# Designs tried in a protein design chat: VH-VL binders against q9usg8r228to453. Part 25

Target 1, 226 residues: q9usg8r228to453
Amino acid sequence: IPESAEWMNHLLEKVWPLINPEMFSSVADQIEDVMQASIPSFVENVRVASLDQGSHPVRVVSIRSLPSGEASESFSEKQASEAEHKDEPEQQRKQFYNFELCLAYHAKPVEDATSTSARASNLHLRIVFYPGIKGTVGFPLPIWVEIKGFVARIRFRCELMPEVPFLKNVTFSLMGLPELNVSAVPVAEGGVNIFGLPLISKFVNDAISAAANEYVSPKSMTIDLS
Key: E = the ipSAE of ESMFold2; O = the ipSAE of OpenDDE; V2 = 0.75 times the mean of E and O plus 0.25 times the DockQ between their complexes.

## First folded at step 8 (VH-VL; framework fv_cixutumumab)

Design v2 (at its last look DockQ between E and O 0.55; V2 from the best seeds 0.00; counts 0 for: pae E 6.2 > 2)
Fold by ESMFold2, look of step 8:
Structure v2 (fold): chain C 226 residues (1-226), chain A 123 residues (1-123), chain B 108 residues (1-108)
Amino acid sequence: as target 1 above (226 residues)
Amino acid sequence: EVQLVQSGAEVKKPGSSVKVSCKASGGTFSSYWISWVRQAPGQGLEWMGGISPDSGTANYAQKFQGRVTITADKSTSTAYMELSSLRSEDTAVYYCAREGYDFWTGTDYFDVWGKGTTVTVSS
Amino acid sequence: SSELTQDPAVSVALGQTVRITCQGDSLSWYDASWYQQKPGQAPILVIYYKNNRPSGIPDRFSGSSSGNTASLTITGAQAEDEADYYCNSWDSEGNHYVFGGGTKLTVL
């Protein structure tokens, strides 16, 4: 691991627990939307009640700089574009800083599997199923979902500007679907049959993967910082 | 069309140094990284190192660390590779190659290659 | 540390399909790129990303990957495809690029 990645991991240890979980509300909403689109007809509704990062941080496995060349083009488009712009001064091109992160997450082992406070230290979702027919019957069935682990490679393209804060746009994209391991945690006392937990885990895993697919290259998201 | 034009063949004695140049023409130099790749006669390709012309920062393969120096001159659009303490095993063709990347596909690749510079180390 | 392993040689009958493989731990994180080299010439990029071809590379060239293995497939091999083929990827462990040892393709 590079020395700079270790510094960033030390920073993450301090910052990770301080992040307001509401900053993940848009991610939670996307996961909810995917789940609602795929829920069986005998379930009235499903919601993501919360997504909480816990206190155990994601780890930066590596970070590296990338060339500052144009990132919106394929190899063929780069060849054509370079021929078209060969006489242009480099000063007139936008300035980018491009880099790549490899991230890994592994949940800490929890010796007391029934303790919600111990499990809260790991990245988790609270999901509520509403079985039954709308308006007539229904009761909430809460499920605790733990993210056991994931690995992801993410590219960032930062558009620079000469004025404070010197960062105009940040674009990110996932390099392939993240490898994801998710499990539903047993609900206390008669709430859920243990045979149903693997099915719930797969359903949630698939939903998270489908939500992540909206950011897999060539798809991306751009954040305007000012 | 972008091209990389390399300096001519060199014949060197063991223990000396060689400096090979690589000039970019018909394209943008400073936005792309330049790598050096060598090939001994009858052997495969071997990455030696590369440079970011913008920062001047170079990265070297461990095998060549301490013997190779890679530099770039943005004003002339030229990259240089200097290999010191030459041995007979350093007899090879030395290529420069432009590193491209594709944010959308997530790959790294060498899209433009020089024609190579033959360096012969003989007593 | 991390290396890319290729078979030294493979053969294919004219018009048949051949697969050239490349294996290494770096391929779990990074996609391979593939280069063709004919005698006395510089390498030419033939596949980047999983299956993208530069302009001028015939449709018979394709790429694939699975786990720590990348493959270059030539469907309907032609006499002109006889060459050496190299895979390459970034290796984050060593913070450098690595090439495979090369595969000599013979078209029978």
Scores: ipSAE 0.135, ipTM 0.645, lowest interface PAE 6.2, mean pLDDT 80
Fold by OpenDDE, look of step 8:
Structure v2 (fold): chain C 226 residues (1-226), chain A 123 residues (1-123), chain B 108 residues (1-108)
Amino acid sequence: as target 1 above (226 residues)
Amino acid sequence: EVQLVQSGAEVKKPGSSVKVSCKASGGTFSSYWISWVRQAPGQGLEWMGGISPDSGTANYAQKFQGRVTITADKSTSTAYMELSSLRSEDTAVYYCAREGYDFWTGTDYFDVWGKGTTVTVSS
Amino acid sequence: SSELTQDPAVSVALGQTVRITCQGDSLSWYDASWYQQKPGQAPILVIYYKNNRPSGIPDRFSGSSSGNTASLTITGAQAEDEADYYCNSWDSEGNHYVFGGGTKLTVL
């Protein structure tokens, strides 16, 4: 429904920059864990310094309501459930609201690529590489990872309750891996490209994808809002 | 066993409206979307729209937007499809179908169908 | 609007294998479901979500997908399998259901 998506996008434009980046700390941690597990031999360590959404929001491409969460997750379970609970009053059943979001993000062109503030308007990841052979002391190499774009489909299942805030749990799952485009830029004065930027970009892309895989259907994440 | 029972055959004149009913029995009603699908003689299946009885939200195919109205009454477990400004081309069997759904796999399907309602539009 | 395309007719010898294919851009994003329809009857769901069969559907029916295509395969076709087969999925925007044009299967 175009109108609903438009409304939501207008809201996002206002709310997006107000979101505390700390809300993404768990995601950042997961990315870091994956990176650390897959670091090249010539890298001692890698850290995620920050994940920040910037001020340029994601766009809701589409939103649609889905059948109630009272529906079973499988055909066989559905049949069994219907046979077992066909006579139960609706008011005694758990109530769910299910919907799907398709999200798209495209970074805004930055007029001054040397400006950190300008770059920070876009979704970005700050990582630090510690080059060197494992067990040796290296100098940190800060890398600015700019998210150029992504597309994702997300299913949401909201468990409703009669008490405020009327949401008990929200479960979400990715419908496949998001399409992702990232670019890495060294943040160093006169920065010696110790690592090929394409390689770093690929490394980060793979790490984010791997982290995202933990939320891909049939995997899911549940947030308790009660 | 879940069944969808549809109203009987209709004969209508061009320009008139028809309202077909679909009553669910043997299971839950409000938890599932109900879609309407028609099939003209010798033609394929055509999705017209669907409704969430629980929320009252309805979606329509672009072709029928403005001419079709889908409603649902939870108290009677009945969905309705009203098609206005009938034309001879609207002569078809109209099916109601339950939209099955698997949240975790993102799967959608029509698992229960009514037997169909024949609507004939003739002058 | 997104479209799903099917061959209008296919034939299979009794006991042989036949594949009915559905093609469309939306199939890159969404899974297809398959329906069997015999003359004078309502459609019946035979395959959903890759290769899932509802209860009561014979195991000779199977599903697959690749790229922008989905396929229904009948391994060991029986006489009773003669019917029209329709694929169904969402459009590319995920707002509307769309059916393929249908495939008439003749069992020889």
Scores: ipSAE 0.049, ipTM 0.567, lowest interface PAE 4.3, mean pLDDT 86
ESMFold2 (binder alone), look of step 8: mean pLDDT 89; pTM 0.922

Design v3 (at its last look DockQ between E and O 0.49; V2 from the best seeds 0.00; counts 0 for: pae E 10.7 > 2)
Fold by ESMFold2, look of step 8:
Structure v3 (fold): chain C 226 residues (1-226), chain A 123 residues (1-123), chain B 108 residues (1-108)
Amino acid sequence: as target 1 above (226 residues)
Amino acid sequence: EVQLVQSGAEVKKPGSSVKVSCKASGGTFSSYWISWVRQAPGQGLEWMGYISPDSGTANYAQKFQGRVTITADKSTSTAYMELSSLRSEDTAVYYCAREGYDFWTGTDYMDVWGKGTTVTVSS
Amino acid sequence: SSELTQDPAVSVALGQTVRITCQGDSLSWYDAHWYQQKPGQAPILVIYYKNNRPSGIPDRFSGSSSGNTASLTITGAQAEDEADYYCNSWDSEGNHVVFGGGTKLTVL
């Protein structure tokens, strides 16, 4: 790992546990929406109760700077745009800082899989399935979902401004669908018979992947920080 | 259309230095990265380093660290590569190339190349 | 030396299809780009970021990738395609640009 990535990993080690999990609520809602659109007919409802980052951080594998360019421009369009701006003062153009971040996550082994405190140290979701037939009351089935690992490549485009905080917009996009490995653990033994662990894990994996696909290039999201 | 015009051929003695220029025309010079790539006779392409003219930040291949200096002058739209302590093994064609127009595909390809500058190091 | 490995030479009959391969650990993270170089000339970009062609490159040139391998395919090879072909990408740590050793394509 380069020196710059190790600096970021040291920073992540200190700040990761301090992040309020509610900052991920929009991600949890998106995953819930995908799950609800895909639930089997023998399930009345599914909810994502929480998404918590735990205390074991993601790792930065690499970070690299990218040239200042406009998002979503083609090779040919960029050449034409650069020719048209040849005579303009450079300070009239918008200022961007672009970089790419490669992330990896690996859950740490948990000796006591039934302990909520031990499992909470890893990145996880708590989801609740409501099995049942329409017109009857389904018993809630809580499922602990651990993210065993993922690898992702993310590009960021930061639009700069001269006033503090010096960031106006941040645009990000995934450079392909992330590799993802999840594991489902039911809270009660009886729940396993209804769904089976491999089926639950696949359903959750597919839902997270579908939510992530909304940000795979050329799709992106822009956050206004001004 | 972006064009890169390089300085002319050089003949140098071992132990001296050479400074090759690369003048860009067209486009916005500060938005490009400029890479330097050399090719010894009968050999493949060898990346030497790049510079961001906007920040003045350069990155060098390990093989050339300490012998190469890459600079850029935004006012003249010109990048420079200086290689010191020349050896006969440094005889090669030295290319400059522009990197990175498309945000989504990044900085690791060279879409516009100079014609090359032949540097001959002989005793 | 290079972290990207290419076969040093390959040949193809006129009008047939050929594939040039580039392998390296970094290609699981970063895509390869492809350059054509004819004797005495500077390289030109023929494929970038998987399968994008710059303006002026014939559509018989295509790229693909799988795992840690990238490929340049020329469908219906022409005599003018005889050249050296280089792949490039980042090294496995994302710090430096690397080139493959090059593949000499001969069109029979």
Scores: ipSAE 0.005, ipTM 0.536, lowest interface PAE 10.7, mean pLDDT 79
Fold by OpenDDE, look of step 8:
Structure v3 (fold): chain C 226 residues (1-226), chain A 123 residues (1-123), chain B 108 residues (1-108)
Amino acid sequence: as target 1 above (226 residues)
Amino acid sequence: EVQLVQSGAEVKKPGSSVKVSCKASGGTFSSYWISWVRQAPGQGLEWMGYISPDSGTANYAQKFQGRVTITADKSTSTAYMELSSLRSEDTAVYYCAREGYDFWTGTDYMDVWGKGTTVTVSS
Amino acid sequence: SSELTQDPAVSVALGQTVRITCQGDSLSWYDAHWYQQKPGQAPILVIYYKNNRPSGIPDRFSGSSSGNTASLTITGAQAEDEADYYCNSWDSEGNHVVFGGGTKLTVL
């Protein structure tokens, strides 16, 4: 790992558990929406109860700077921008800082699978299935979904401004669909008989992947930091 | 229209150095990377490295690390590639290319190419 | 660094369709770009970001990708399409630019 990534990883180790899980609420909602849209016929409803990052951080595998300046969405836009900004002083141009991160996550092995605290050290989802035929109310089945691992490449575009905090907007986009490995475990011992764990794991995996697809290039998300 | 104009052909002796220039005209220089690609006779394209004129940061292929230096002068919109300790195997056409970057598509591609500079290394 | 692999040569009959494929681990993360090179000329970008055509490139050129592969397709090959074709992308680490070995296309 390059030295530049090393200090980031040290920082992440300290900051990661301090992150408020509520920051991931939008992601959780999106996953829930996708799951609800693709629920099997024998499931009435599905909910994401929580998405929690745990205490074990993601790792920065690599970081690299990308070309700065005016980024365009298309070849045609790039050509147009070149024509329009030929005479504009560099000082008046919007300044951007672009970079790419490669992130990897590997869950720590849990020695005691029955320990909620041990499980909570890893990135995880809590979901609730409501089994039943459409129109019938079933008993909720809580499921613990552990993220065993993922690899993602993310590009960031930071719009710079002269005022503190010097960041106006941050736009990010996934470079391809992240590789993802998830494992579902029922919280209640009796739930295994209702749903096959591999099937649930696949369902969740597909849902997360589908949700992630909404951020895959050329799609992106912008966060206003101003 | 954006054009890249390269310096003329070079004949060099083994052990010497060559410096090829690439001048951009008709567009922005600092917003793009300039890549250098060479092609030996009858061989494929080989990437050597690129520079970000804006940041001054250059990156090189491992094969050329220590022998190649890529620089850029923003004031003249000119990029340079210097290759030292020349060998007969360095005989090739050397191209500069503008590497376009599109954040939204996540792609970096070479949309404008110079016409190439022939470098011949012979004793 | 990860490599991109191409068939060294392919042929196509005039008016027929040909597909040139590029394979490499990096293509799982990055899309390939394609360049056409005729003898004695500099390369020309013909496809970028999987299936985008620069201005001036005929619509018979198209691109696709699947898994760790990218493909350039010429639908209705013309005599002037005889050239070497190179795929290009980043390596798996995203640090270096890589080219395929090139494919010589002969139009029969």
Scores: ipSAE 0.095, ipTM 0.696, lowest interface PAE 2.5, mean pLDDT 86
ESMFold2 (binder alone), look of step 8: mean pLDDT 89; pTM 0.923

Design v4 (at its last look DockQ between E and O 0.67; V2 from the best seeds 0.00; counts 0 for: pae E 5.7 > 2)
Fold by ESMFold2, look of step 8:
Structure v4 (fold): chain C 226 residues (1-226), chain A 123 residues (1-123), chain B 108 residues (1-108)
Amino acid sequence: as target 1 above (226 residues)
Amino acid sequence: EVQLVQSGAEVKKPGSSVKVSCKASGGTFSDYWISWVRQAPGQGLEWMGGISPDSGTANYAQKFQGRVTITADKSTSTAYMELSSLRSEDTAVYYCARESYDFWTGTDYMDVWGKGTTVTVSS
Amino acid sequence: SSELTQDPAVSVALGQTVRITCQGDSLKWYDASWYQQKPGQAPILVIYYKNNRPSGIPDRFSGSSSGNTASLTITGAQAEDEADYYCNSWDSEGNHVVFGGGTKLTVL
C-alpha cells in the first residue's frame, strides 16, 4: 500500500464518525426508489428510514494516478475546450486531476447481536416494510440491514480552480458493479426471525447494486464544491 | 498524424545503462501518457512503465521498479526511458506508445506506437 | 490474479470466423484492448473499449466480453490477418498495465 493511502486511512479513522449521516440522504433515496419499484404484492410499501456510516471507516486499498489535462475530458468537453482555447497557452486551459481509489469495507464483529448501539458502529441501513396489499395502509416493520462488506473501484475527475478551496467540480464514476455483501441483522436473542432474512438480504443487496449501476462507467455524477 | 520517433539502436555491455528517447510530433504531447513496452526476441509484449508529461508523474511495473527511470521534457516533446544494471535478458526491442485515456468510459489504450529501439546487451 | 491468459496459438481457415480469448480477474473491472503485431513491426491497436475500432481497422474485427473473459473475433478471416494478437488491460490492483502472453493466429 503506498504511503499516501495509509495517510488517508489514518485521516478516515478520525473523520468518518464525524460525517453527518444526512450527507447520504440522496443515496438512501435512490435505494428506496429502486426498492419501491420492485416490491412484491404482499408488501404495501418500503422506505429507507436512514443510512448511517457508523464509526468503523471504509479503507483505501489503493490509489493510482490517471491521465489528466485536456486528454482526460469527454469528447464533447474536449471539443468545446479546444475551441475556447485555440490561441491560448496550454497551461491556461482548465486543469483536472484524475485518480482512482479502490475502497474496501468490512464490518467489525459485534459481541451482542441484539445491541443496537454496538450494531450502529458498522455501516447500516434502517429499512421499514409495510406489509399488506399495495395501496392499503400496512403496519410498519422495521428491519436493520448491515453492510457486511463491499469492494468498489471509483475514478474521480477533479476540476481545479485558483481560488480557495481550489476544487470546483468533482466527477466520479464506478468501474464495474461493486462487490457487495449485505445481511439483515437479527434483532432479538432467542426471538430472531430466520424466515425471510435471506430474502430480505437478497432484495436489499439487489437494490443497492441496481442503484450503484446508475454510476457505473460511462455514467457518472458531478458534485459542485464551490 | 501523430508520430513517435525513437532513438537509434544501442549495443551495451552487462552492468551498464541505456537511455532511449521518444519524440512526439503532430499532437499535444503533455495531454497524454507515454508508455514504454519491451519485447525480447521471440517473446511477448511487456509493459515497463509510463509517464504523464503534464504532471511529471511516472509509474513503473514492479519488475522494473528501482532499475528504470522514465522522464519527459515538455519543451522538446520528448520522453526518455533509462534502464540501469543491464543484463543479457534485457536484450529487446523497446517501444514507446502514446496512451489515450477516456475518463468517461474509463478506457486506456495505446493508439500510437514508435517503431522501436533495439537494445542489445552483450559482452 | 493480475495475469492475462491467452492461448499461444489459434488457426482459422481462410474466410472462416475465429475467436481469440483473454482471461483474467482484472477484466471484471476493466475493459480489454487488443493489438495486432506482424513480424518486424510495432503493434497496432485493433479494438478498444468493448467493440470500438480505430480508423483503418476492418469491420471484420470485433470485441466482446463476458465475466472475466474478453474476446477478439475476426469474421471472414483474410490472409493478412495472420499475426500475433495481444490483449491489454489494467491489472486487478489498478497500479500498472498488463499484457496477455499473445496468440499467434495462423490463417490456413
Scores: ipSAE 0.366, ipTM 0.704, lowest interface PAE 3.6, mean pLDDT 81
Fold by OpenDDE, look of step 8:
Structure v4 (fold): chain C 226 residues (1-226), chain A 123 residues (1-123), chain B 108 residues (1-108)
Amino acid sequence: as target 1 above (226 residues)
Amino acid sequence: EVQLVQSGAEVKKPGSSVKVSCKASGGTFSDYWISWVRQAPGQGLEWMGGISPDSGTANYAQKFQGRVTITADKSTSTAYMELSSLRSEDTAVYYCARESYDFWTGTDYMDVWGKGTTVTVSS
Amino acid sequence: SSELTQDPAVSVALGQTVRITCQGDSLKWYDASWYQQKPGQAPILVIYYKNNRPSGIPDRFSGSSSGNTASLTITGAQAEDEADYYCNSWDSEGNHVVFGGGTKLTVL
């Protein structure tokens, strides 16, 4: 419903910059783990220094409600559930609210690409590469990874409870791998493009995708809000 | 066995409205969506819209926005589709279908169908 | 709005294998469900989510997906399989349900 999406987007514009980037620490760690597991031979180590959402929010493209009630993982289970719980009072049934969000993000054009503050307005990842070329003492290479855009579809299942906050658990899953566009920029002035930026961008893109894969249906993550 | 029973055939004049009912029996009503799909003679299936009886939320195809209204009564396990400003092109069989989903897989499917309601629009 | 496209007609000999394909951008994100419709009858769900069959659907029906395509395969086509087949999914935005144009399957 377009109207609902507009409302949500207005809210996101206000709330997005208030979100503590530490909320994404787990995601950052996962990305780091994947990168470390897949580092090129000429790299000794890679670290994620930070993941920050910036001030430019994601956009809700669409939101839709899904059938509520007893969630079933399969057609057969659903049918069985219908048979078993046909006579059970609604009060005894676990109540779920299910919905799906389509999110899109497009970075704002930065007028001054050299300005860290300007870049920080967008969703970004700061990574540090430690070169491990034989015979050379590698200096850490800080890299700014800008998320230029992504599209994601996320399904949510909320388990409702009568007590505050009325949400017991929230489970979410990605409906496929998000479409992702990233760009890598060296932070150091005059930094020698030791690693082709396109290669680094690809590396990071692949790592993020791999990390995201851990949440792709039928995989999911549950957050306990009780 | 879950069944969807639809109202009988309708003959309408251009400019009038038709309201088709779809009653569910043999299972839960509120846990599913009810979708409406029509099929003109010799044509394919066309999704018109759907409703979540539990939430009351309805979605409509863009083609029918403003002209179709889908409602549901949980107490009677009945869904309704009202189409206004009827035209000859609206002559079709109208189906209601139970729309199910699998949360973990994202699967969406219509597993139970009504037998269809023939609506004829003629001057 | 995102569209799903199907070949309007295909033929298969008795006992042979036929594949009906559905193509659309939304299929990158959403799986397709498949419906069989015989003349004068309501559609029947035959495949949903990759290769899942509802109860009562013969095992000769199978589903697959790749990229922006979904396919229904009938392995060992029977005379009773002659029907129209429709793919169904969400549009690319996930806002609307869409059907393919349908494929008329003739069993020879």
Scores: ipSAE 0.431, ipTM 0.787, lowest interface PAE 1.5, mean pLDDT 88
ESMFold2 (binder alone), look of step 8: mean pLDDT 89; pTM 0.929
ESMFold2, look of step 9: ipSAE 0.182; ipTM 0.666
ESMFold2 (binder alone), look of step 9: mean pLDDT 89; pTM 0.929
OpenDDE, look of step 9: ipSAE 0.391; ipTM 0.775

